# Ledger of designs, part 19: VH-VL binders against o66814

Target 1, 203 residues: o66814
Amino acid sequence: SDYLLRAESLFSQLKDANAKEETPYLYGKVKGYYEAIKLYAVEYKEDRIKTLFTLMSKNTKKAVRGAYTEREPLTELITFEPRVYFEEYCDGIMDECFYEKHYEKEKFIELVDYFSLKRRVEFLRNHEGKYCAPFDFGMAEALFNAVSLELMQEKPDEKVLIALREKLEPILVMAEEKLRYAMKKELPCYRNRLSEHIGYWKP
Short names: E, the ipSAE of ESMFold2; O, the ipSAE of ESMFold2 at other seeds; V2, 0.75 times the mean of E and O plus 0.25 times the DockQ between their complexes.

## First folded at step 3 (VH-VL)

Design m03 (framework fv_patecibart)
Fold by ESMFold2-Fast, scan of step 3:
Structure m03 (fold): chain C 203 residues (1-203), chain A 121 residues (1-121), chain B 107 residues (1-107)
Amino acid sequence: as target 1 above (203 residues)
Amino acid sequence: QVTLKESGPTLVKPTQTLTLTCTFSGFSLSTSGVGVAWIRQPPGKALEWLAHIFWDDDKRYYPALKNRLTITKDTSKNQVVLTMTNMDPVDTATYYCAHSPLYDYGWFDPWGQGTLVTVSS
Amino acid sequence: EIVLTQSPDFQSVTPKEKVTITCRASQDIGRSIHWYQQKPDQYPKLLIKYASQSFSGVPSRFSGSGSGTDFTLTINSLEAEDAATYYCHQYYSLPYTFGQGTKVEIK
């Protein structure tokens, strides 16, 4: 698709900007969206690709600007919130519509073990994953965002959800291992924020 | 090859509404990421960005002129239309439309030839 | 709004000499600067995007550099066809402003 060629171009621009070294978190984020786009391109799902391409493009622009630094806020985290989804989709009516949508979504939530993934990504986000495992965390966050977006669809694609989860799992494990090691060894990436986590995580 | 051409009235009276059409070929506004911007240049002065529209109908306007500007697209006709209300002699300028290849990015190439709009009397 | 100030406003240069044009932003815009060339009575043409990225089809004598607030466009060896007004442009934040322009003439 045109999106795939454009995504290739965006990824090439990141390489020209030395983003892997200068902005590894954003580089990871962009790579994660690029991998998700490739999955949807195989399935010819242009509507999904448009949303992911928009996110990929925005993160590429932030990296190319050269202004993204340690002080920049983390980029978007997209979560599927069943309550919010049901309230909006069913116009806030707590009736048969609410329960039917809950039942339909349960299948897909269970398929990917969504709330476990959400908890793990949020932990990385809240405990210096950006600094201790920037590339892996960024990529995991982008792939997780793709999972969340697919769960928000009226008819989630089971095959794509499985593929996204299979890509996400090893990256999450790598990010988690790097963060755990940094915590135990009190590496600089974590050391400067250690006081903020006293009482929640003990290194 | 990508080409754009501006069309519309060359003379406008103060307080009237200006409507300019950009007709293009070599790309489609149904293509993801693509956009068209409007830029103007008063005689002998600098370039001034006015508005930008993207394939997904995302629209951006110069904030100080936002209440006077409307940008729309007709994807099937390969056209983008800029409307500017309450014209004033200071709005006399050459108006350009220009192609942008990626969403939320603002390098413009190619540009149309431009159309001079004179506001007088 | 972000104000872009170019210097010099005007320069007359002998052929084959090096030309340097600067653009200063009123606040940090990273690398979100693009450079355009406008020849007399013609529409502008993109030269450099994102401070230093060459645009396809543009002669190699044109180069850009800088980040943050200070940006430079360089023409390594001026040719007769380079007589034009050069503009810097930021697409960092609304309004997406242009500099006042630098006019380059051949002596």
Scores: ipSAE 0.000, ipTM 0.448, lowest interface PAE 16.8, mean pLDDT 83

Design m04 (framework fv_patecibart)
Fold by ESMFold2-Fast, scan of step 3:
Structure m04 (fold): chain C 203 residues (1-203), chain A 122 residues (1-122), chain B 107 residues (1-107)
Amino acid sequence: as target 1 above (203 residues)
Amino acid sequence: QVTLKESGPTLVKPTQTLTLTCTFSGFSLSEYGVGVAWIRQPPGKALEWLAHIWYDDDKRYYPALKNRLTITKDTSKNQVVLTMTNMDPVDTATYYCARLPYEGSYWSFDYWGQGTLVTVSS
Amino acid sequence: EIVLTQSPDFQSVTPKEKVTITCRASQSIGSRIHWYQQKPDQYPKLLIKYASQSFSGVPSRFSGSGSGTDFTLTINSLEAEDAATYYCHQSSRYPWTFGQGTKVEIK
């Protein structure tokens, strides 16, 4: 796929920019989107690939511009909200329609244990995961965003959802362990959460 | 100060439906990431998790009992209700409600109610 | 489901002695293990969360350790008030499960 070649080019730009050391959160996000793109390329899902490539490209450009972008708010967390989503399909009034649409998605929500993943990613976001486990949190956020986007599709791809879940779990565990350690030991990344110099970030 | 208290019938006949209410103070289920769980303990036996409900109405049930269990919340009243259908003598137990704090994937039951003993007999 | 096996089932200990309780999970659960103390005719109280983090107000003689499948709760100097049944609990995978309990009595 052309997108795979272009995605590889974006990832090479991160290596040239020393992004792993300078912007580990953004490096993680780009790597996460890249892994998701590779899964969809095998399935020939060009529309999904294009969406993920756009997110990958945006984060690659931020990383290439340097570490100061790490200070921007975490505004890229994408969540699937069943109530909001199904109300749009059913005009918010048709209970029968709402439950029929939810039933169609329920299998996929349960398959990935979506709301558990959502709470875990949101906890990392709300408790300095960006600074205390930057690479792992970035990659987890990107993979979780891919899961959310796939659940929003009319016909979610079960095989890709399983693969994303399998990639996401060990990364989430690592991020969670790093954050819990930082909290317990009151490391600078967590201890300075109320100051303008939060965590490991080096000016 | 976080407190929880269980209320409901202490004696239930076989085949009847049990309804237990957990009333709490010191926190709200409108708070992000918080939940409330129900745990039971048959006399002289170990603790058994039954169900929980989160601030966002996400619900989980013990799989073997899911067809008998319903958990709901009333955020304005600070209450969580557990309903269990088709009660049997083996369901005799002390029933507890407990808080799930917002702590990501490391959910523990940090504060518990005093428990209510429910006896199932004819 | 994940089975948690505690050892020993029962232990009678003289005051000031070290007590060690183990909890083994049938599969890896990371650090998602929690320990509760239940005194006779009382409700359970949280002691240790996330394998090793002490809950607020818990005496320093209680500590937890371990990761993966093998976990330990230690009371480094048993006090009379520590006579209780101790339970481990995993929140790694649904359904959430508890160990069978370890009863600690004073000699």
Scores: ipSAE 0.007, ipTM 0.578, lowest interface PAE 9.0, mean pLDDT 84

## First folded at step 4 (VH-VL; framework fv_ifabotuzumab)

Design v1 (at its last look DockQ between E and O 0.03; V2 from the best seeds 0.00; counts 0 for: pae O 13.4 > 2, placed apart)
Fold by ESMFold2, look of step 4:
Formats: structure tokens, sequence, C-alpha cells
Structure v1 (fold): chain C 203 residues (1-203), chain A 123 residues (1-123), chain B 107 residues (1-107)
């Protein structure tokens, strides 16, 4: 496939910039998009591959630029926001109503446990995942974005969702374990990354 | 090609201070913790402390707290260890050793070592 | 501090022998254990990290195993260059600590 060949050329740019060492979060994000593209190339080809390649390419440019300028920003987080509705039953005599909450695309949301994935990725994003587990977090974020994009489609593909979820889970677990350890041991990546001056750490 | 090159041997009298340097090359200096480990003649290895070269934060073993200072100069990829109020039992070989990436401790510890700096403390 | 205890402290063996060195931690350290080889007048060299992951460039005759509190370093067929002192080291908790060493000598 032409997209796989073009994706491999992006890794040459990353290698030349030493992005794995200089911008590990963005490097991981590029890798995550690459893994998603491979899944689509094998099972089902669509505009999704083109969209994912665009995101991969954009993040590659930021990684290369960041490696030379020592800047590594957080990049896109793509979330699916399903419409919520309720099934309602009321007894006018008793003045009591009963509600059951429903989501659009509920079976696909359940298939990947989407809200749990969203909370876990957001936790890493808000609590130094970029610094304590940059590669794994970046990769997990990209795969999560691919899940969100698939859920946004009119007809989500169950095979792709399952494959993305299976790839995402071990990477997400690793990022979470690294962050948990860093928090427990108060490693420098956790809330110590902001200063080159010695003295703010308690003796 | 990772390399750690340390400053030369030192002879000191009790009560003096010594400062050992460790120049790193072949990798991104700011991304890896730098450790200092010493070995007295005929003895095993003793961890002294580490420094995060990105933030400059340090952790010292309790035995050396108050006598050791670890610093770095990122512009020349060099780490320093200074030990003050020297005693005869500080006679040892002092090593710098590269630790894990400070944000990825899962990658292991002390994969590259300097050649060692002999510090002799005698009157 | 986590205490690391090696056994034996001294080992005599012949070229071609299979050798096992044991390291015990005073508390569980999962798999956060490294092994080092040190020859006289030289800096230590890491052989194994994460209990069983072989360092790049280390001969395949070296292997590590174990988890929790008990770990082993195995040399499947000793070579003349393997006679050295071996150290284990935990990195589960600060401070990182080393075993007392095992000196491996030729018969």
Amino acid sequence: as target 1 above (203 residues)
Amino acid sequence: QVQLVQSGAEVKKPGASVKVSCKASGYTFRSYAMNWVRQAPGQGLEWMGDINPYFGTTNYDEKFQGRVTMTRDTSISTAYMELSRLRSDDTAVYYCARGPKYYDFWSGHFDYWGQGTTVTVSS
Amino acid sequence: DIQMTQSPSFLSASVGDRVTITCRASQGISSYLAWYQQKPEKAPKRLIYAASSLQSGVPSRFSGSGSGTEFTLTISSLQPEDFATYYCQQYDDYPPTFGQGTKLEIK
C-alpha cells in the first residue's frame, strides 16, 4: 500500500531529527497513528486512512520542529460526544416518572468501553502523562483518537473498533503504570519538570 | 556511541574537598539521570546519589547528605560531584553512571559507566 | 533500604561449566533487578536489566530469571573472559542498592 510506504518515509524524518529521544510524546503519537493506518489498510480502506495519515504527517512535522527547537506541545485530542436521550414512563395518578438513559451508537460505545477509555486518556493528559510516560501516552492518545473518529462515522466498523481497542489497552495500561509509579515515588517527571533551579525540593 | 569521560585522579588531605567531573557524549544529556557510585579498595559498589540534568534536582544517599553536592552544566553535557570534609575512609574510585530516562524508569539503570576517578585521602 | 544478598560470595569453576549465582531481596522488587560484571581495575558493565532482559552486545550464554525476592544469573558455558566479580542491583525503590558481589574464579 502507498500509504504504508509514505508513512515509512515519515519515520526517516523522525530518525534524522532524533525525535524518539527529543520529542518522545510526539514520536509515540506518530507511531500510534501508523498502527491505526495499518489496521485500516488490512481490514477496511476508506477516507479514514487519509484522515489518519494527515494527522500522522502533522504530528511528524511538529516532532521534527520540536526536536530542533526544544518544544513539545500537547497536540489534538479527539473525543466523540454522543447525543443522550431518555426513555420515559410516567404514572399521572402517582406522579412518578422512571428514566432509562440511552446513547446514540450505544452498542459501539459499549463494544470498546468508550467512556472508560476517554476518562483514562484524559487523566494521563491532565496529570503529567506527557512527562512521565511520553511514548506510551502519545501512542495511546493517537489510538484513542482513531477510536473516536471511527465512532463518529455513520456506520462504525466493529472489526476495526475491536482491533483498535485491543492495540490500545496494553499501551494505556503501561502509561498508567508508569504514571502511578512516578506519582508514588515522586519522580522528577511528576511536578518537578518546571525548574532547572535546585532548592524547591524539600530535603 | 555513548561515552562518559571523568576527570583525573586526585590526592587530598583530610578535611579538604574534591570535585569530580563527568563529560557525556553520544546521547541526549538532559534526558537521562546521572548517578554517582563509589567503590572503596577491595569493596563493593555504593550508590551516592543522582541528578536530573533537565531540572537539576538531586537525591542523595543519607550517608552523604550534607557533604555531597551534585550539579551539572547542560551546555557542555557535564555532571559534577563534590564531596567535602574528606576522611581517609572516603578513599575510593568514584564512577558516574547513566541512569534511566527520568520519565521512563522501566528502561533500566546504569547502562553506561565512566572510567572511574581515584580519590586518595591521606595525610 | 532494600537489602540485596548474593550467594555464593566466592565461586570456583572451569571453562565450559554452567554457573548459577543467586540474589535475594529483603522485600519484593517485582522484576526491577539488574546484573553487572566487573573485571579488575575496570568499571562495571551491565549484563541484564528487568531481571531477564539481556543488554545489547552481551553474549547469549548469559541469562537472568526470577521475580519478587529471588533472582538468578546463569552462564550456560563459561568462557575464559567470564572470570570476574558479579553484582546484582535493585531499582524498585530509592536508594538503589547492590549485592555484596560474587567473585568467579578459574579452577
Scores: ipSAE 0.000, ipTM 0.508, lowest interface PAE 11.9, mean pLDDT 85
Fold by ESMFold2 at other seeds, look of step 4:
Structure v1 (fold): chain C 203 residues (1-203), chain A 123 residues (1-123), chain B 107 residues (1-107)
Amino acid sequence: as target 1 above (203 residues)
Amino acid sequence: QVQLVQSGAEVKKPGASVKVSCKASGYTFRSYAMNWVRQAPGQGLEWMGDINPYFGTTNYDEKFQGRVTMTRDTSISTAYMELSRLRSDDTAVYYCARGPKYYDFWSGHFDYWGQGTTVTVSS
Amino acid sequence: DIQMTQSPSFLSASVGDRVTITCRASQGISSYLAWYQQKPEKAPKRLIYAASSLQSGVPSRFSGSGSGTEFTLTISSLQPEDFATYYCQQYDDYPPTFGQGTKLEIK
C-alpha cells in the first residue's frame, strides 16, 4: 500500500515530461510495473513490491530523460532460466540407467505457459514492437518481467501468477495484432525497418 | 489434444446462405487464427479467409469478399463461416483449419483441420 | 497471388519405392512452404513445414527440401498407407495458396 502512493507519484513526473506521447514504450513499461504492484499489494508481499517499484522508478527516470533528449532505449528483459535436472532409473543387475529430463518449477512453468510467453515477448522485442505497438509492448514486457521474477522465487505464488498471466494476455495479443497489421500494410513503423528482419518474418 | 469439430452436411438451393460452425477444444482458442478452406469435388484446396478469435478481425480472399462472413463466439470456442448468394460451383467440402500461434509464424499454417462439412448447392 | 505448381499431377509407384514430388512457386517464398497429405474422404494432414521441418508424429521416411522457388517432398520407402494426394502450400504472402495436388497411386 505505501508503495502504491509512491508509485502514483511517479506519474506526475511522467505527465510533466509528456512521456506518454514522447516515450510511449517506457511509459507503457512503467504502467505495467504499476499494474503488477497493484496485484502484489493484495498479497501483502513487501519484498516483491519493492523490487517492482525499483524497476518502475528506474524506467520512469529513463522515460523522463528520453522525453527531453528524444531517445527511447529498450530496457530490461528479465527471463527465468529454469535449471534442468535428470532423474536416474537404474537396473542394478545390468548397471543400465535411464534418464528423464525435468525442469525446475515445471508445475508453475506450465501454469502460465511460460516458454510461450517468453517467445512472444522476444518476438515483439526483436521485430519492431517498440515502434509499432510501443505502449502495449512496454506494458506486456513489464508484466512478463513480473512473471519471471515470481518464477524465480523459492515458492512461486500460483494466485499471483494466474493474475499476472490474465492481465498480460490481452495486452500481448493487442501488441501482436498491431505488429501483424503493420507488417501486412507496410506501415512506417515497420516498413522503415523491413530490411532488418529478412529471414525471421515476412509481410 | 487439439480437436476441431464441424457442423453437419447441408443441402441448399442457389441464392440461399449456409453457416458452418467449427468448435475447437484442447488449446487456447483466442491465441490462434482460424482459417476456412474449401475443396470442390475432385479439385484442390482453396483458402477462403481467416479470423482472429480474440478481436474478431477478418481477412477474406478477394474471390469471396462480399459473400463471406466469418465470426466466432469465444465463450464456447466456436468459429463460424457464412457464405451467401450460393451458386452451384460453391458445392464443396468446407474445412476449418487452425493457423499458427502469432509468434510461431515460421511453423506455418493449418496444423489441425476439422473433419469437413459438405455443402451441396443444387437447383 | 503466388501460384504453386506441382509435378507430377499423378504418380504411380510400388511399395518400397523412393518417390519425389516437386513444387514450384511463381516467385521466391524463402522457406515458407508446407506439405500436406490427404486421403479420400479425409481432411488434409500436415507433414512438413518451413520446407524441411518434419511435423511431430510423421514418419522419418518423409523429408522436404528446397528454398526460393523450387521444393521437393521425398518419401524414401513407400508404405501402403502413403498412397494419397499430396499438396504443397506457401505461407510467405497472403493469400496462402496450394499447389494443384499430386495423386500417388499404387502400381
Scores: ipSAE 0.005, ipTM 0.462, lowest interface PAE 13.4, mean pLDDT 85
ESMFold2 (binder alone), look of step 4: mean pLDDT 91; pTM 0.931

Design v2 (at its last look DockQ between E and O 0.03; V2 from the best seeds 0.00; counts 0 for: pae O 13.2 > 2, placed apart)
Fold by ESMFold2 at other seeds, look of step 4:
Structure v2 (fold): chain C 203 residues (1-203), chain A 123 residues (1-123), chain B 107 residues (1-107)
Amino acid sequence: as target 1 above (203 residues)
Amino acid sequence: QVQLVQSGAEVKKPGASVKVSCKASGYTFRSYAMNWVRQAPGQGLEWMGDINPYFGTTDYDEKFQGRVTMTRDTSISTAYMELSRLRSDDTAVYYCARGPKYYDFWSGHFDYWGQGTTVTVSS
Amino acid sequence: DIQMTQSPSFLSASVGDRVTITCRASQGISSYLAWYQQKPEKAPKRLIYAASSLQSGVPSRFSGSGSGTEFTLTISSLQPEDFATYYCQQYDSYPPTFGQGTKLEIK
């Protein structure tokens, strides 16, 4: 419970460092973890709040350091890797066998459309989302990490998963639209990063 | 069953670097944070930093920021700690220590420890 | 950083004695405290986590108590193998920090 108050206090450090302007990706990520903590606080799930606070605090430290050193690294992406198994059944009359593929926690994976979320976040991460939509991408990454962490629990909470998904979707859409626009118009955030990526040749 | 086996003792001169390895067995290496703790002769324990082996993300104590690098190779279940620009007061026993499962994300207490690696920095 | 202060730093006791070691945190750490035992030339061994939860395989003569800022490790009947240095350690906030240690010796 005191983690929520401690989480709120981290924003004073971010403000002092002007992190919203200097490290907008990390600022967005801290904000995303804070939103997830607030969702868990409604249900008073202290252990999950502690985990999210730790991530929030670590990213706050990196944002403050990054603001003073003019560098902003990508930070953690947390993915749930479900086990796969096959269910076999055989028709005794026709003596034929059929296979059906299943995932660990399949119900919860389907509830949030997890594999789609994973692909969308990974696309942003791999295609200059940090530079073209830093705040929205940072928030989306943190909320996605919270979804992954919930799926990793022995018994995922369906209401929390739905609430996280509901907060995540509009933020993901905004980040995706900003990136698509930047790519289409070849904005400096995208175009300059292509040049930096190539490194050895310039027109 | 859980075992952490560290590389052997090192003797270094000031200004050099040292890289200590920690090979894990008996558990799923990438599921638990790996921590590094040192102990100077006759002194207490000092946390240096940790690494999440699954993603390779690190967090270092301020005292070591800029001089320490923690890495891992999940294919051989091994963590590494490299300390550069060594000084005489870096003479210590260096331990790797297993934290809780990473999905708890608070890895600050350590249930299994390596045997320690003595690093001597002579002036 | 959260400062951890142990008392006493040195303790002399006999087999069979009841021993109490205390640990004070410079700010509240809830129950996020661990106790370790370290014998000469050996790595530390965790005895207790979460202030009072006994690690599997640790003898029941060890117990921990406390919350907030003040914590206690108790050995109810000291055995020959219990002579060691004991450390408390908080894990509420980064960085994790240790007490300076309490060396427990035989009389």
Scores: ipSAE 0.005, ipTM 0.537, lowest interface PAE 13.2, mean pLDDT 86
Fold by ESMFold2, look of step 4:
Structure v2 (fold): chain C 203 residues (1-203), chain A 123 residues (1-123), chain B 107 residues (1-107)
Amino acid sequence: as target 1 above (203 residues)
Amino acid sequence: QVQLVQSGAEVKKPGASVKVSCKASGYTFRSYAMNWVRQAPGQGLEWMGDINPYFGTTDYDEKFQGRVTMTRDTSISTAYMELSRLRSDDTAVYYCARGPKYYDFWSGHFDYWGQGTTVTVSS
Amino acid sequence: DIQMTQSPSFLSASVGDRVTITCRASQGISSYLAWYQQKPEKAPKRLIYAASSLQSGVPSRFSGSGSGTEFTLTISSLQPEDFATYYCQQYDSYPPTFGQGTKLEIK
């Protein structure tokens, strides 16, 4: 599709700015959105591709500007907040009532184990994932955002959700492993998190 | 249902090596750390080390550095612990135990255990 | 390494008794403590994690408390199946370490 070709052209801008080295978190985030776009392109979901391309383009702009200004901010984290419903079930024989908690789109939340994914991404975000595992964390954030956006659709696509989850898991694990290693070894990325001299950890 | 099934009992002479296997089922093997804990007869529990099954990275207790090797085969969901240069005080029951998901490594507590493998070292 | 000391090492009690086992850490471990039950010739089973969080499927007569350096496992009313050896285990600092155990016997 036209968006795949436009996405490829964004990488030339990133290369010109040396964004992979200078802004690895944002570079990873751009790459994550690109991977999500490729998954949607297989299914011809044009409107979803447009939304992801917009996010990819915005993060590319920040990566390029950040490379020249030596600034790399955290960018968007998109979370799906399902409505909660309570249903009363009463046993007419025993005259007892029970209240059951239900979530909007429970089937899809369970399909991807959404709340677990949310906690894991938030953990990385709050514990120096940007510095200790920038590429993997950025990529994981983007794929997580794609999962959230799909869950927000009126009719979530199970095939896409499964594919996104399968792509996301190994990247999350890699980011988590790098962070665990950095914490265990007290690497500068973790110990010196308030310093602009922080070095990114590599395996 | 999470299950950890270990290989059978071993009798070894001093100086030999032993390799214990631990076959996992009922969960995503590569998502949880695998730990090895031993217990000498009439004694308490002693943590030996762990392995991240996804990457194969390991951490060993200093007592076992240089003598222990922990490995895995993700295609058959199996972890292995090999202990070399065996001594009589290595006689123990060896357990595999599932740790938390990798990002919870501060929660190094073990929710599922194998049945244990008795290793006897005698001349 | 953080050393874990349990008290008592041996305990004799009757069915229906309230039993308390304590565990002391050589330095502060916040709430990063687990309790295990082990019956003869069997693998340990986790009862409690995070000092006070009860493992799913563990009877409510088991409870844990404490923070910092001193922790307690309580069995409010002993049952015949509770006679076993109990271990505490810290996971605040690497490597994880176990207490020496408390054997709970029938009186």
Scores: ipSAE 0.000, ipTM 0.497, lowest interface PAE 12.8, mean pLDDT 86
ESMFold2 (binder alone), look of step 4: mean pLDDT 92; pTM 0.937

Design v3 (at its last look DockQ between E and O 0.32; V2 from the best seeds 0.00; counts 0 for: pae O 12.0 > 2)
Fold by ESMFold2 at other seeds, look of step 4:
Structure v3 (fold): chain C 203 residues (1-203), chain A 123 residues (1-123), chain B 107 residues (1-107)
Amino acid sequence: as target 1 above (203 residues)
Amino acid sequence: QVQLVQSGAEVKKPGASVKVSCKASGYTFTSYAMNWVRQAPGQGLEWMGDINPYFGTTNYDEKFQGRVTMTRDTSISTAYMELSRLRSDDTAVYYCARGPKYYDFWSGHFDYWGQGTTVTVSS
Amino acid sequence: DIQMTQSPSFLSASVGDRVTITCRASQGISSYLAWYQQKPEKAPKRLIYAASSLQSGVPSRFSGSGSGTEFTLTISSLQPEDFATYYCQQYDSYPPTFGQGTKLEIK
């Protein structure tokens, strides 16, 4: 696979820039996209690989530039927003009508526990995950983006969703544990950021 | 090449204050915590506190709370430690030491040290 | 605060000896421990971080091991330049704390 070889070649650029040490969030994100590309390469889904390679390449360029300029911005978060539908039925005994809520692609949403994943990634993104667990957070964010992109497909692939979730879960847990530890221990990555989030911290 | 260069030795009387400087070079000053550690004659190392150079926020050991002030000037990549109401038992060598990058605490404590500043408090 | 206790406080050894210095924490600190070498009238120099990771530029005769509450620094074949005072330091919890030091001298 042409895309897989090109994806692998991007790591030489990252190594030359020392991106793993200098831009660990972006490095993690590139690594996460690479893991997703490898998964799709096994299934020979070239359209998915092309999209992921574009994201991987863009984040690689930012990681290399960021290593030289000492800047590491947050990059894309891709979320799937399912359509909501209501089914109405009426209870003839109680003379009442009720609504049953349904989601577009509900089966696939439940398969990966999507709303839980979304909440967990957003929590890390909004609460110092980039600073306290940059590599794991970046990787988790990329894999989450891959889940979102698969859910956006007309016919999501269940095997791919399960595989992505299986890769994502341990990485997400690690990022969450690092953040919880930093919060509990008031480490510099978390403690120094409190003044930006709590305007009335002083009593 | 990372370097931390401190100001020269000081001799002070009890009740006075001292301000020690630490000039950083060879790295992005604002990306790493700056720590201050002291060592009394013949004694071990004692952490005093740290400063985040980007935000200027500080964390002090309880033993020094109320007497120590840590500041910085990012335009010249310099950190400062001021200790007030000096006592004879504040006689020590004072070191600045680079702490972790604010998102890599797992591997980052005190990898580079200044040369030390001797502060002598005597009548 | 987490108390760090080194053993021994003083050690005499000959060039070529294998020496071991032990550091004990008053509570579990996982692997968040560093080792420093300090020569007279000099600033400390970090040798090891994360209990066992060797600092770049430090000779391979230095090694660290341990986790939780018990840690060791080992010098496999003592050299003349290794006579110094050694400190352990935890960075699991604020405030970071140091051991009392181990002075290594020529026998």
Scores: ipSAE 0.000, ipTM 0.495, lowest interface PAE 12.0, mean pLDDT 85
Fold by ESMFold2, look of step 4:
Structure v3 (fold): chain C 203 residues (1-203), chain A 123 residues (1-123), chain B 107 residues (1-107)
Amino acid sequence: as target 1 above (203 residues)
Amino acid sequence: QVQLVQSGAEVKKPGASVKVSCKASGYTFTSYAMNWVRQAPGQGLEWMGDINPYFGTTNYDEKFQGRVTMTRDTSISTAYMELSRLRSDDTAVYYCARGPKYYDFWSGHFDYWGQGTTVTVSS
Amino acid sequence: DIQMTQSPSFLSASVGDRVTITCRASQGISSYLAWYQQKPEKAPKRLIYAASSLQSGVPSRFSGSGSGTEFTLTISSLQPEDFATYYCQQYDSYPPTFGQGTKLEIK
């Protein structure tokens, strides 16, 4: 489609700015959105493609600007916040009521193990994932955002959620392995960041 | 085209200091660790330390701690290594060497090297 | 410090020969090993990183293998320009350390 062709042109801009080297987190995030767009193109979901392309384009502009200004900020993290409700039942003999906790879209949350994914991505984001595993973390963050956006739909697509989770898991694992290595070896990307002391790391 | 060009040969007396420069071109200087490695005549390679050019932070081998200072000037893409209280066994060729980007999984190995600077310490 | 030991220290071979150089680490270093070639009065040149990844521009006759504590550099068909000294180097732990070198000479 039109969006895939427009997405290809964004990579030309990234190449011209040397974004893979200069802004690896944002480069990874743009690539993650591109992979999600390709997946949605197979399913002909134009509204999701438009949303993801907007995010891809925004992050591309940040990467290009960041390459020239030597700044690479964290960008959007999109989390699905399901409503909680309680199903009550009462024992007529004891006149006693009990409550069972449920989540909005519970079967889709369970399908992708959403709360686990959320905790893992937030951990990377809060513990120097951008500095110790920038490309993998950026890519994982974009794919996670795509999962969140799908869960926000009135009727989430199970096939898409499974495909997104399958793409996300290996990238997330790689980011986690790199961060674990940096923690284990006490690399400067992890230990010395507090003084803007970005240093040597080796996952 | 990545290039590392070092300053010229030096002859020093014991107890003096030497400062070797390494000018980088063809890449983003601040994105890659700069390493210093020396080689005594007829001997193997010995890592001395590295510097993160973006922050100026350093990591020295214990053998040189207290005698070596590594610095950089990002405005001219140049790294410096200064070795003080020179001894005759400091006679060697001193190389600057670029590592991969500091966040790469395989950092700590050297893809581009300067031509070397011979430092001779004699009485 | 992790000690790196190369074998052999000296090797005589003819053009066209297949040669192997072994590097042993004093403790496990996973695959964090590089190989360098150095000609007289020249700076070293990286051939291999990550134990088996060939540096761009290095001829395919060079290959690396191994993990853990034992690693091998192989030249499948020796060329005249390959006579040099070869070093292995670990980068698993600080400080990075080099093997003592293997000098490859014309037989």
Scores: ipSAE 0.005, ipTM 0.493, lowest interface PAE 12.0, mean pLDDT 85
ESMFold2 (binder alone), look of step 4: mean pLDDT 92; pTM 0.934

